# VHH binders against Leucine-rich repeat-containing protein 39 (lrrc39), part 9

Target 1, 343 residues: Leucine-rich repeat-containing protein 39 (lrrc39), of Danio rerio (Zebrafish) (Brachydanio rerio) (f1r6i3)
Amino acid sequence: MTGVTVCCGTVNSIKALWETRIKKTKDDLKKEKEQKDRRAVGRLTGAWEDRIILAKLKEKIVTEEGRVILRIEKEEWKTLPPALVQLSQIQEWQLHRIGLQRIPRFISSFQSLIVLDLSRNSVTEIPKEIGKLTRLRELLLSYNRVSYVPEELGCCENLEKLELAMNRDLDELPTQLSNLKKLSHLDLSMNQFTTIPDCVVNLPSLEWLDMGSNILETLPDNIHRMEKLHTLWLPRNELEYLPDNISRMKSLDTLVLSKNKLRDIPPLMEGMSNLRFVNFRDNPLTYDVTLPDLNEDVEEEENDREMFGREFMNFYIQEARKRGSQNFTSVLNVMLEGVSETA

## First folded at step 20 (VHH; from y1 with Y105T)

Design z2
Fold by OpenDDE, look of step 20:
Structure z2 (fold): chain B 343 residues (1-343), chain A 124 residues (1-124)
Amino acid sequence: as target 1 above (343 residues)
Amino acid sequence: EVQVVESGGGLVQPGGSLRLSCAASGFTFSSGSYAMAWYRQAPGNQHERVAIITSKGNTNYRDSVKGRFTISRDNAKNTGYLQMNSLKSEDTAVYYCAAKYWSETGWRPELDYWGQGTQVTVSS
C-alpha cells in the first residue's frame, strides 16, 4: 500500500511553477501594454503637435507672382520642423535671420523649389540632398557658416545664381561645380579663397563674379577662359600682379581691384576696349600718376573715380612705357660709354 | 590684448633650415575664423606673403618658396610655424606672422594682428 505518497509533492511543485509563469506572463503583458499605450499617446501628441506646427507654417506661406513662397524672418527657428515636408509644393524659401543651423535633409522632397534663400543664418553645412533639387535656380547662403560645399551641388543643373558670401571659413569648392552650365552669378566674397578655383574658371556661363575680401594672392593664368565674364569684383585681396591673359577677357566690362597689392598694370590691358569700369585705387603701383584734368577741387565721389578708371589705366600704362624706355636707354648709354673708354 | 610673437629666426648657411614660431595670445586660432600667414620683408622691398594657412588648414605658398617652406599650426598650443628648408640668400628678410580675422564685414587688412618680426639671415 506504500506507493501512493510520492505523487502529491510533485503536483504542488508543478502548480507553483505554473503560477509563477502565469504571473510573469501577466506582468510582461502589462508592461507591453503600458509601453504600447505610451507609444500611442506619444504618437497622438506628436501628431497634434505636427498639426499645430503645420498650421503655423501655412501662415508663413505667401503667393507672389504666381510663386508659392515660404517666408520667415526674424523668428527663432534653429531647425525646421519635419512637418514642413507636407508643404513640398513650395517653390521658394525665404528664410532670413531665423537662426537656422541646418538645412534639413528632407529638402530633397521639395522638387519644385526654384529659390532657396537662407541668407543671414547659422547654417554650417549644405546637405548632399541639395543635389536632388534639379529645378533650383538660386541658392543664396550668404552670411552663414558654411565651410564646405558638397559635390552634389554640381547636380543642380539649372542653378543660375549662387551666393556664398561671408561664410568666413569657405576656402575651396568641389570640382563638380564646373557642371553648373547655367551658373551666371557667383558671389564668393568675404571668404578665405587664395585664388579663383579652377571649377569657377571652367564655368561656361559665368557673367558675374565677386571674390572681394578674400585672401587672393594670384589670379589663374587661364582666367581668359571665363569668356562671358563681364563683372569681376576683387577688392581687398592681396594680389600683387595681374596675369597678362586678363587682357584676353573680351567681355570684361567691370573690374574692381581696389585695396590690393598691385605693383603694376599689365600693358596689354590698354587693348581692353570693353573695359568700362576699372578701379585700381589703394594699390602700391610703381608709378605715381595723376590724370591732368582731374581738378583737385571736385570732391569726386568714389563713384566718379571709378568712371575715370580706364583713363587712369591708360595713362599709367603710357607713363610706364616712357619710363621703361628711359631705363633701357640709360643702361644702353652706360654700356656704350663703357665700351668707348676701353677703345 | 591680442598679441602675436615671432621666434626662431637667426643666421643660417645656404642650404640650411630654420623653424619659425608664431605664438598667439588674446585669441585662439580654433575659436574663430582665423587664417595665419607668414610675411617677409627684405631691405628696400615691400612685405610679401610667403605662406598662408586658412582656418580649415588649407595652405598656399609663394612660388619662390614652394617645396621648401611648410606652414603649419598647432591649435592646442595656439602657435603657428614656418618650417624653412633649403634656405637661399634671397630668403634673407624679417619674417612676420599675421593673424587674419573675418568679422561680420569680412576680412579687413587693417585689422590683421602682426608680430614684431624675426630676422632670418642666410649667409655663407
Scores: ipSAE 0.888, ipTM 0.963, lowest interface PAE 0.5, mean pLDDT 90
Fold by ESMFold2, fold request of step 22:
Structure z2 (fold): chain B 343 residues (1-343), chain A 124 residues (1-124)
Amino acid sequence: as target 1 above (343 residues)
Amino acid sequence: EVQVVESGGGLVQPGGSLRLSCAASGFTFSSGSYAMAWYRQAPGNQHERVAIITSKGNTNYRDSVKGRFTISRDNAKNTGYLQMNSLKSEDTAVYYCAAKYWSETGWRPELDYWGQGTQVTVSS
């Protein structure tokens, strides 16, 4: 109560659980007795089935470095049985390639969860009950089918890492995501985002963002509000320009912009002394600029290429300052690339 | 044959309206994760995206057309649309429809399905 964050929708959930009323008639009482007798027989069978299922689940529990982990990989579990709640002390779920279709609502019983790793499954929904997991630090749902994120995820006050790569139809996030005061790592790559959502720009602790292989056309002008961001992955988008304010991102160390539609590089980026790795390859830049001594094996070593990428950026900016005019060739090249894809 | 075909272009007066259509064949928008976008290119310019609509129906617009253009799609008719209002001479271009597909390996822009284009000319 004191200092505890109340999640949106919690009041409605508890009220729904309390509001069940049954009107009974003489016939209903007879049906209840008959059903009770059938349930008694089914309860004996069900108790045995629960015992068997629980034994199977207990075999999948490991303890590593003081953590209790449920680990299942490459074994079909399209759903998780309710008997699992008897193991609510589990601190990590590591469930990969099991065909899981839903995160069960009883996830709220796992109050000790620190890591929920459900990568490479068939999960379609994140239940609002996720917001009850206030100790959760990592939620990994890459390579699933999640198409929206519930506002209740903003109640996971200790969340540090969120991965939602390759969920295909995901294109927006709830505004409440900005309530994640500790979120430092966010992977939204390979989805259908058309912008960086404002709630992402407002994340106060974000250090690492991947939005590669989305359909971004521009970046927000206020991107410099991301004061702690040191790594920004944006390859394979449709970015046409960078906002001048990108030069104010003082923590930015790594910026990947390959395979976009960029025509120029903002001159103020020359002053970004913290930027160590920058990649502008495969963009229709206005000027054709070649560094004098490129090593043939630069392609083979990513660290070396990014080191030369800053040199390339600075050289390009200086050359653009000297030339000062538009280049019609870059516009035409982008159009020709689009036409070749109709086969 | 998998393709998209544009229609509805033509000559209009400044301030006029046009509605472009993008009919898909050989695939259906509802059978997968498809976004649809409209691009345009005027002579001597790089082609530019003017509007996009995601598989979930969320939209984004180029600033120069925001408030004047509306993108939509009708999955039952397997067709996308671009309603263009308050047209200006600077909107004169060939307009292209593109279908963008997300496979199990994500979106690959080099594999987009492009139409052949439809001319829009805004002139008095």
Scores: ipSAE 0.803, ipTM 0.926, lowest interface PAE 0.7, mean pLDDT 83
Fold by OpenDDE, fold request of step 22:
Structure z2 (fold): chain B 343 residues (1-343), chain A 124 residues (1-124)
Amino acid sequence: as target 1 above (343 residues)
Amino acid sequence: EVQVVESGGGLVQPGGSLRLSCAASGFTFSSGSYAMAWYRQAPGNQHERVAIITSKGNTNYRDSVKGRFTISRDNAKNTGYLQMNSLKSEDTAVYYCAAKYWSETGWRPELDYWGQGTQVTVSS
């Protein structure tokens, strides 16, 4: 009679174990199904949200002069929605004061993009994907927080205009930017550059450069390599001297040097016949020279331009020569007098 | 109160070395709004920038001191340094530390913070 009781207990225990396993499996399957359903609902919700966002974005598209432009102003868009990629035919982005913090990586999908204007935002980084925009002609990122320019920007072979003004921490450019053979306009004003970068000097088509309000101490000696440069803005820097080779810049028409630490004007600048506008205002030049014929009746603003313009430059150079020659003569005379006393 | 205080100057023989320190208080060099620079003024001369370190930590040097001087910053100590090696008689000057202020309107030299300076004399 003792044998039957042991068998019933084992069977019940096995049954209980199986029931527990079955229950667990059922619960796991239920959880999996619920997860799948949640994922499915999430996808549907996401798709619906994308549609709404896309519709809103489409309302922001305008066509001007045959160009498809995304224009958003004074709306809070910290990030651009991924749904925007569906509008890859857009040729211009004009996004201003929208609080944009990031350029999306999917920007590479916009192969027809010609103008990327994100001025007056909070962009901190230019993505490497920017280099995929081979048709890009204008990149405008002034008044942002860009601290680095990626080397991939050098791949934008059709870039003609680059604006990076007022990005506070910008103090260097990658060497690869010299590959921008069509870049004619470059604004680097109000940053932390200490000189004109070599990659900028090597831009073959550069015509306009603004380096104002940086911390430039020196200009490169090879500045004359910028053969097509006709406008150079350098106000509010710490330039103490100009390199002699500045006189070799044959295309230079406009040179603004106001509010620097210039001590002298290179004599060779007198020969710069193409230089139509120059401004030396607010520099501690060695010689105090005033233009004799400035009639009192010229309005103060025009007077200031004239007082420190080309005429001033030429007059200064002449005066410097006169004074320099006098010093040499005086030294020579002293030397000659000393020799005569010893003979 | 914002203060910049230089130290470490003194008399040194040609070929010698000095390390200048610039202790800042009331602001932080690493706040992104400042570049730190060393200037020097010899008697009868104007202030000349010797070295600068940007907010990002990039450095630039006057040509006459390249390879001899090193500017650095310890953010934890809020202190800037100028290591000066291979000193020459021409390096004799009062050395000033400056915090150059950058604002939303750009550089504001009138708002720069300057120390009182420390004398460096290189003489045999």
Scores: ipSAE 0.876, ipTM 0.957, lowest interface PAE 0.6, mean pLDDT 90
Fold by ESMFold2, look of step 21:
Structure z2 (fold): chain B 343 residues (1-343), chain A 124 residues (1-124)
Amino acid sequence: as target 1 above (343 residues)
Amino acid sequence: EVQVVESGGGLVQPGGSLRLSCAASGFTFSSGSYAMAWYRQAPGNQHERVAIITSKGNTNYRDSVKGRFTISRDNAKNTGYLQMNSLKSEDTAVYYCAAKYWSETGWRPELDYWGQGTQVTVSS
């Protein structure tokens, strides 16, 4: 619904009005003839181009495991033609390195879409029409230029995987993202997030989160609200400390914190029995700790280095207790303010 | 030559104000995905981030300076700023500006452009 207001204009003198009408009439007749010519050529050219483009698009359709897939890779398609709507039964778009600049608004016609994979393109916007795709399970937009996520993405009630890695300027998400009750996998790495957004902490089914290579300084104190999170990637941030509540993340299996600014490890993390893989490498930890059983010739990049991460963490916590026994025994006592010492 | 240079530091009484500037040269903030941040280090303390402003202009602050400090940037002048109000003695430090760039391989902190620092001293 729109309103159009037409303002009454002041007319010129009768002579000037007549002269402008004569000029307008000549110009109008010329424009009308040119418009008619353009329509005739445009109609024929457009219909022919649509048939050619549609035939080319049909060559890009494959069927795998009962799914109808539009697959285009390393071929320039800066925009997608409207003729594509005639193929609205497509269930997956797998469009990589095609230079795509926009997700077309006619995306709403693709009601059968389950996977929208537009990784490694030039997409700048996610249209509000994305919210009409209620069957969509995966939206993959890593390596694009998306700087804004529309609130309508929260209407994609079946979305399970969202990847927005390396969209460089992305630094916030709409609160409505927490409406994604099935979202289990979220990749926000290599962006400009300064915090973990509240809407992410409030995702009820989140199992896997990557916010590596952002500019996080702290983590939210309520991080433990992510009760199903088992994998948390946070390398290459500016984290100075971890909230004590991280120890309450009962499902956490994998925690990568390499290349941060962490000074210490919360002692209560020693009780995180499900934490199998943890990585504190390249942090300015207060104490230098060497595992007593570590083989001196073991390569640090090997998989068994990941197995040492929990042992390193526990040994560090024990060493911190020993070296700081005068002041840090009160850290384990929640009822005390200040420092407790044996008299 | 690609660099950032701080200015505007000095001596001020408690409760006073200073405005720090971070002038960039050899690149422009508007030509890419740049964030700009202010850090500080006082004697005996660790280097700490004070404030950051993203390429989109969103900001985040250390809790101890929230409400007193304001970070901003002027892309036309290729300069970032830190307005410091209601200064306290614990704000005494060397303040550093850093420009942070996101390339096709992401942000790499070892490639940040750091200024050499400007002294801020808050004393009676």
Scores: ipSAE 0.810, ipTM 0.930, lowest interface PAE 0.7, mean pLDDT 84

## First folded at step 21 (VHH; from z2 with A99T)

Design j3
Fold by ESMFold2, fold request of step 22:
Order: structure tokens, then sequence, then C-alpha cells
Structure j3 (fold): chain B 343 residues (1-343), chain A 124 residues (1-124)
């Protein structure tokens, strides 16, 4: 900028004072300019790095059936760079086995996202910003390390599929999950759930539920409120009893209960006409019953399938009803004989 | 050698209290995803789960003991506990501790580590 204009006569001491002030001002301005230049070089280096990273990311974009997909597989990306927001038109993330450790908070910038598939990574949490993705239909986080689901997931009003299998420590869900009016597919298998959460029972559109390999001991008595559920996977739990209301699940087509601790089968399940596949294998049922011999031409694998399925279920129920009636009559006869002898 | 050892059982009058301990060795709770549970078996009965505590510390109880029993764990000591209050005669059983592990293929109940049991007797 402009130097100082001296109009008056100056003694040497006054001149020295002004020269010192001018020098200090020049030094300060030089330091500020050097700092600004250093920041400018830093900004240019960052812009160069962003261009390189963005170019790499653009190579990962594919278009399939009119969808813009970011696809990265088996390549190390422990974190996702902020430059990714410049591609916010992406409709699907398919990021598998990349070692991803976090879902970035800038996920909220991807308002066109329909599918967020981060299966088989190292993700530890779902950020609250997930709730801004109101067009999201599928959230796939199986084989990660998610231990907590934020209530904001309930804001994803178009979510149809949620997969959280094999997150090992996951054992609860927020009550707001019941706000997902379109959720039809829920996989919670291979976690530490001790019960089916009320928010899951309250999902109005759920058609498919997997809670296999959890630590369930009982099912809720109100399970029949799941009126649209057609597939229920519950193998490898510690279920001791089924609620009688399970017979009221009129849409249920497939029910897998293998490797539990079931003692009995509710008799009203005999009338579940929509139940096409059921599996009671490896349960300590009270009665030891087997189906009559099947056709010798049938393969052994097909016979094993039928041993614990629908035909077995119906046969078991009939046998349990018959044996229960006989035992009751025997007990009653002993009571009557004792009373009459004491008269 | 992986071991699970129960202790703290004994004879107690109705209304009394006992505290069971479950010491695990050969692995550390902090090195993986472990849940810990207490089971019991009375003569002539099958075993039944009494209480469970997940790796995150959430608990679930059998209805017959809810409010009377408290399960807890100390990961630093590799030890779980079952505080049993207001004991009833129907609580008489051998109590077993089991540790449950979630591997890359999930939990497999046949691979649980079980202790040998500790007797709890509630009698007048």
Amino acid sequence: as target 1 above (343 residues)
Amino acid sequence: EVQVVESGGGLVQPGGSLRLSCAASGFTFSSGSYAMAWYRQAPGNQHERVAIITSKGNTNYRDSVKGRFTISRDNAKNTGYLQMNSLKSEDTAVYYCATKYWSETGWRPELDYWGQGTQVTVSS
C-alpha cells in the first residue's frame, strides 16, 4: 500500500520513531502475505488431491438399468473422502469388502440414494444423518460391527429392506423403527437379541423376518399382530414354547424352528393352511414320533426334509392329542378309585 | 485350556440369598463378542435358562426369577455373577454358567463353554 508522506521538518529522533513504526507495519504485512500464500498453496494441493480422488471415484461409477451406481469391491477404503459429495447424484452405493469403518455424516448430501449397500465392512455405527435419506429403499449392513441403531432411521419413510445380520453385538432397536411403514424385509440374524422387539412386531408391512442364531427364549404373545409376515426364520435360538397365537398368523408360508428347545407344538397350527414349509428338526419335543415309511423310490434327502416338516407337524399334533387324552383318563381313574375306597 | 467354573452354591433357607460366581479362563471377554448366561436343572427336569447378559450388558430373565435374581459381569475379571435374593424351594437346582461366543459364522449353541455346575438347595 502507499507509504507515509512526510510534510513537516523532521528531527532525527522523530524520523527514527516513524521509521520503526513503518518497519513494524511492513513486517506484519509481509508475515500476513506469507501466511496467505502458504494457505493458498495448501488449498491448491488439496484441490489437486481432490481431483485425483474424484477421478478415481468416477472410474467406479457404472450405470445399470438407468441407475447411477458407485461400486467398489475388495479395495481398501477405510474412510470415504469428502470429495465424494461432488457425485451426490449417485443412486446406489455398493461398497463391499473395502474395510469401511464409518458411514460418513455427509451421507445426507446423497438425496438420490435408493440403495446403500455396505455389506462386509467394518462399520461400527449408523449416523443420525441417515434419517435425511427419505428416498432410501434398501439399507444393507450385514457383516459389520454395528451395535446401535439410531432412532432417526425411522425417518427413512421409503425403506423396504433392512439387513443387519452378523453385527455380533447388536441386541436392541429403537422404538421409532415401527415408523417404517414400507419395511417388508428385515434380517437381524446372528446377533444377540433376547426377544423380538416390540417395534418389530409393530411393523405394519413386514413380510420377511430372519432372527436366526440369536438368543431368543420366547416369542411375544402378540406375534399374531404381524399379519403380513409370510417368512419367519428362527433357527438356532433357545425357544422353549411357541405362543398359541402363532396359529393366527394367516399369511405365514415358511416357518423355520430347527435347533431350538421346543417341547410341544401348539395344536391349532394344524389349521394353518398357508404354511407350506415348516422345520422342527433338532428340538426336544415331548413325544418321540416318526412318520410312516415313505415310498422306497424317494431319495433319502427328500425323506429327511419331510421328517420334520408340515406332515410331521400334523402327525405330531394328532399323536400328542391322543396320548394326552389317555393320560388324563388314567389319572382320573386313579383319583376315583382312591375316593371310593376311603368311603 | 478353556474353562468355566461356578462357585457360591450351598444350602439356604427360604427367603435367603446367595451369590454365584462364574470364572472364565483360557480366553478374555474383552477379546470378542461374548454373552454369558446362567442355567439350572432340577432332578428329573431338563435345563432351563435363568438369566442372560449380552456383550453390551443388556439382560433378560426367566419370568419366575425376574425381580429376585440379578445377572452381572466384570469383563476385567472374566467373571460373571448371579445374585439370587428371596430364594424359594422351587429354585433348588444345579446352576450352570455358560459363555456364548459370536464368531464370523455367528453363535453356535453346541460350542458354548459350560461349567460343571454348583448346587443350590433351598429348604426348611
Scores: ipSAE 0.803, ipTM 0.926, lowest interface PAE 0.7, mean pLDDT 85
Fold by ESMFold2, last read:
Structure j3 (fold): chain B 343 residues (1-343), chain A 124 residues (1-124)
Amino acid sequence: as target 1 above (343 residues)
Amino acid sequence: EVQVVESGGGLVQPGGSLRLSCAASGFTFSSGSYAMAWYRQAPGNQHERVAIITSKGNTNYRDSVKGRFTISRDNAKNTGYLQMNSLKSEDTAVYYCATKYWSETGWRPELDYWGQGTQVTVSS
């Protein structure tokens, strides 16, 4: 028990520990104060910037036909600031050629939104929050870079128009898209679809479909389930055949099939009484037929319509029956001649 | 200079296998929106698409080759492939690969880059 030696050493050690704790506490308090000061400056700067940005955004709001519209065109807004949520009464976003790179997740705050028009931007993603917009009637995202459509879009129960033309890499849709019971207009042109998705065929109210400039090789055999479809645009694909069931699409009045690889025209299409305009130009049809009264003096567009339209279609079908009948007769004659020789 | 070159064709017995390669140069698959497809042509027939693989890697096949052929691509090697199994006499054709590009004005088939073709012959 040399208490003096141990006591002196212990007291020195205890003092060192207390001095270390005191220094640590002072350092911690200094760091805490510095963090607090930085946060306060950040909040004040942000509030000032928000007021400036909000004032600028309010200048972009117009009222037309009783609707509150945010309209920005040809002015760079790569992102939309969170201050925008203070204007959540907006019913339409009309934002064109502003370089927008994403739809903000705070879009869910805009519960009055009826039209979301973001055409000709740089949007890469549709957020899941889109599904909260149950009053949305039109979603226009043509000429963007959207490669994926979230299943939550199927929750937009009032959606009537969806445009996703020219998104380059888009090649599939979620099965939940068929939940859109009011969707009547769908533009999927200039993408990489290899088929018409089943969810599109199952849309009960679809009236207008554009899948031109995709890489379709075939059409689904059940295409006739689209009972309300009156306009079908399919130019610039790689279609080789039309399914016979296309003739059962009794609402169809416009069918554009130019620049495909079609070899023939289904004969039952002759009975499609609603088909007002059809276009078969630039297809390698098996029979080379020409309308006898084609007028070379008319404009090229009218000749295009007449040369490969409904009159051409009917004439082609009649000529194909005529030439097919001659070929069948020749085969039958050879068969009968062989039988006669044995009898 | 943009080039597309096929390889791997040849003579094979019925039931055999071949793997075709489609090497691209002068661009990279990862630098843009490119799809790649294999076509074939037998004498007297038009070009027919056999298989296609999109920029996202989704595939589609002609009915007559489903379950026997597999298209793939390796972006790091800038090369596409067609694995052809259970070959039949009717698969005899010149096989062509083509690359398809989506610009800001969409896909224009007249601007596809085509290889010169590789012969596949399935015969006893």
Scores: ipSAE 0.810, ipTM 0.929, lowest interface PAE 0.7, mean pLDDT 85
Fold by ESMFold2, last read:
Order: sequence, then C-alpha cells, then structure tokens
Structure j3 (fold): chain B 343 residues (1-343), chain A 124 residues (1-124)
Amino acid sequence: as target 1 above (343 residues)
Amino acid sequence: EVQVVESGGGLVQPGGSLRLSCAASGFTFSSGSYAMAWYRQAPGNQHERVAIITSKGNTNYRDSVKGRFTISRDNAKNTGYLQMNSLKSEDTAVYYCATKYWSETGWRPELDYWGQGTQVTVSS
C-alpha cells in the first residue's frame, strides 16, 4: 500500500533533457544566423554591403605561430571584394576550394604577404601586380586554370616556392622567371610543357623540380647547369633518351623517370654517387635485364621498387657495355678474316 | 564513338611536299584541354614523335624535321594538320595522329586517341 513512488534518476533525467534542448536550440540559432548572413549579403549594395562583407572577412582572420592568416575553405567566393584591402596586414592567404576566378589587381596592397595559397580554385590569370609582392616566399596555384605566367613574377625577389601543378593548358614561362634567385621548389606537373624552359635551367637555387605528366620528348643538353637540383620528377612524359650531361648533376639524389620512352641509360650515370633513388620502370629499354637474387626478406613493393632503381641501373649499364663490345669485336674479326683471305 | 582518322599520305619524290590531316570525331578540341601530336614509325623502329601542338597553339618539333614540317590545327573543323616540305627518304614511315587530353588527374598517355596511320613514302 503506497501512494507516491520516487524514481531514482527522475530529476537527473529532466535536467539532461533541458541541457540537450538548450544545446539543440543554440545549434539551431547558430545555423539560422549563418544562413541569414549569407542571404543578407546577397541582397545588399553599396557601403552597407562593404561593412557587412568586411565583418565577415574579419571572422576569417586567424593568427598562428605569429602569422596573420586569411583562411577560407569550401565557401563560395568567386571574386574578392575591394574592402579586403583594409586588411592589408595579412601575411598569408589560404583560400582553398572557394571557386575564386581571379587574383584581384589590388593584391599589390598586401605588402606583408609571404604566402599566397590559392590551390584548387578557378583562377585563370596571375595579374602583373603580383610583381609588387617583393616579400612573397610562396605562391601556390596548383589545380587552377592559369595558362600563362606574367614576366612581373620575376620581380618577386624573395620567392622560394612556386606551384603551378594541374593548370592543364600551361605550356610556357617568361624568361624573367630566371630572376628568381631564391626559388628552390618548382612544381609544373600535369601541364603541357614540351621542354624544360631555359629560364628553369637558369634558376640558380633550384633544388626540387616536378615536371611529371607533361609532354616532354627531350631534356636540354645543359641540364647540368642546375647545380643545386637534388630532386627531379619526370614520370609520364615522352622522353626518348637522357643527355649524357645528366651525369654531371652532382647534387642529384632522386630522379624519377617512370613511364617514359627511354631506350637506353647513359653509361656515365654509373658514377653518380649522390644518386640514391632512380626509377626507370615502364620504359622500353633496349635490353631486357633482370636483377639476380632479389631480397626475399623485404616487402614485395620494396623489391619492385629496387627492380628499377640504382642497382638495376648499374647492372643495365654493365650489360649494355658487354653486349656492345661483343658486337664490335665480332665485326672486326670478320673484317680481318676477309682481308687475309682475299690477299 | 570517339575516333581519329588520318589522311593525305602517299608516294612523293625527294624534295616534295605532302599535307597530312587528322580528323577527330566524338569530341571537340574546344571543349577541353587537348594537345595534338604526329608520330611516325618506320619498319623496325619504335614510334617517334614528329611534332606536337598544345591547346594554346605552341609547337615543338623533332630536330630532324625542324624547318621542314609545320603542325597546325583548326578547332572549328576539329582537325589537325602536318605540312611536310622538303621531304627526304628518311621521312618514309607510317604517320599517326594522336590527341592528348588533360583531365582532373592530368594527362595519361594510355588514354590518348590514336588514328590507324597513313603511309608516307619518299622515293624517286
């Protein structure tokens, strides 16, 4: 016989329901505010729109490791508003997947820029005003639609890194690019280059070059002028031979040549003591050479990598020299025998 | 159906000229990032690239044909051309046209569209 039942946890259950409801309401209000802000920007014009846009942009400013960064990702900004110049102290633009269609001419107002990262957008032009950014150290425009590079980029005297991978139609560079005395990293992969431009060969500090997935048929004979180059990526081109002068690239550590049309390997490459990684896989080399005694203790992928690496290169060179010597000796013997029998 | 067809080959005397055509169908040059190249193969040799024209119209030639051959393309006719002047006996080969496309993952040579070839014979 009892009238009132006290349930353990009933008070805690009500509190939990309130806390869940409060959090849900806060999340809903945040989502609604963000949606209204986006709509309001679309319906406004004039100076009031500038103030709202600028406030929105200020929310995208972060400070990391002492750098002031404008960071926008996966939010539509096909163009950047002129009001942005009021934030000209920004040191990095990190604008990814925002649909940006051009670099604004007012970029020249951002004299504190050291990194301009506009990867994975729709940029079609680099404005000549880029040359005013003399403190710029990195320009990253991979996965865009840039089809030419202005000569004024050569005025970015502190530029160390330039990435223009996957711009599809890019096929040439201005001669003034060789003025970039500090450029050490250059990515031109997945474009339409038919040769390594002379201005690239003349870059005095270049250490890393990627021109993979281009349409190169030959390499320049003066390739050894790139004295500091340690990494050269050239997979998926149409290279038929390597110039003998490649053996003079004394800093070269990594050379990737997979999926080309190479028939032979220059014999002097045997003496390249700094060359630690080389890849000749998927080339129609004249001799079908297989390394003896693959190491069973390593992974299958590592053995596949070594099948076309430095040990393979050296073995190939030795076999090619041996087979060439046999042919010459045989021909000489026939000539000598013919002369002695016809006297 | 995507197809590339060469035409314009034939027999010509040394010093003569020929104009090869490469007609593409099933896609249009103007709808994407396409390059066009001519290759040739003489008996016993591998394919060698003779000339290439990029989507922007820039060209590159094999050293042995520079100054004698001119590659061009007409996007409105979806056709590429190879004008061959001052022909030599060493130019005798089957000539192939190939179109190259740049997708989101770049150019992949195994996806090139090739024609069936047209014979060029230079002899007196």
Scores: ipSAE 0.813, ipTM 0.931, lowest interface PAE 0.6, mean pLDDT 84
Fold by ESMFold2, last read:
Structure j3 (fold): chain B 343 residues (1-343), chain A 124 residues (1-124)
Amino acid sequence: as target 1 above (343 residues)
Amino acid sequence: EVQVVESGGGLVQPGGSLRLSCAASGFTFSSGSYAMAWYRQAPGNQHERVAIITSKGNTNYRDSVKGRFTISRDNAKNTGYLQMNSLKSEDTAVYYCATKYWSETGWRPELDYWGQGTQVTVSS
């Protein structure tokens, strides 16, 4: 016998420990339920936010000429919400002056897009996901801040029109751009191109090219590979010469070369029968040749003067031949006379 | 006030080297879309562009100087450079630096800011 005196106290202590443990378990279950409730509220709150933003976006949808268009103007949208993906049937984005800073990567969900017009925003990057838009016909990004064009743009097999005017720092294009077999209209004006990139020269369907207000000094010798080009805008560059092969551009209808540094006109350009509008104004041509200006009437359209640009070109070519021939003949006469005098 | 100051010109023997500097003030290269170019003019000749470096650092050179001249820019010093190697008598000219800016209306050549020029003379 015996001396164990903690028996009663031990039973009470064990009971207290069990009750404490039971209470702790109930508290843990309560916390788990509260956590589940918070997750459910978070999911519901997100669903309501999506519904609110979708309703706002749906107010921006219009239908014109059978196309579903998302049109936002004069309203600041620096980014586009992911909920927009739920409206992937949209065929045109027309988002102007909304301060948009990037094209969202979820653009790839808009498989029905035909026109992506984001002109006059703050877009800095064209995402590689653009290449998933195989139905895209027009990409309009003029007056943005795009300095790089991804190679994946070459995957937009149906692209017909690309505008990247006034992106300021843009000075090169990926070689894969030449994969755009349907591209007919390309505006690269008001950028920092120093030459026409090879990928542009290799565009098989290009009909209209604007590279005005760039810093071009020369044109590529193989410029004639652009067999379908009918309009070439090159004003306000630093061109010093035209390649002789320009005369092989038999589809060329309109050629604007005003405000360059051209010294001469290739004489074979006289045979360019399709060339209807040409403009050599404000170039330091070697010979001072002028035509009477029948269009000095200030009320006439400037286009009327373009019809007389071909006359100036042909006149200049003929004058250059005459002055060159006269110089050569004069040298021959002096040489022949000198020989005669010594005999 | 935008200012461009050229330096580094002088007299050099054929085959020699010179480095021209173009110090800009009144703006910083990094604050906008600027290209910088070197031009030259020999007596009786038209101004000709020798080299250009774009805002992204891409370069283009006149055929007659390719492989001999190198254009560069140091945005931290707000200065452009033209390293001229293997100089020939035909390189004798006044060299001008010009800064080209792309505003909201693009580049307008009439608004280029030009330095006063620095003489480079290559002769025995």
Scores: ipSAE 0.797, ipTM 0.923, lowest interface PAE 0.7, mean pLDDT 84

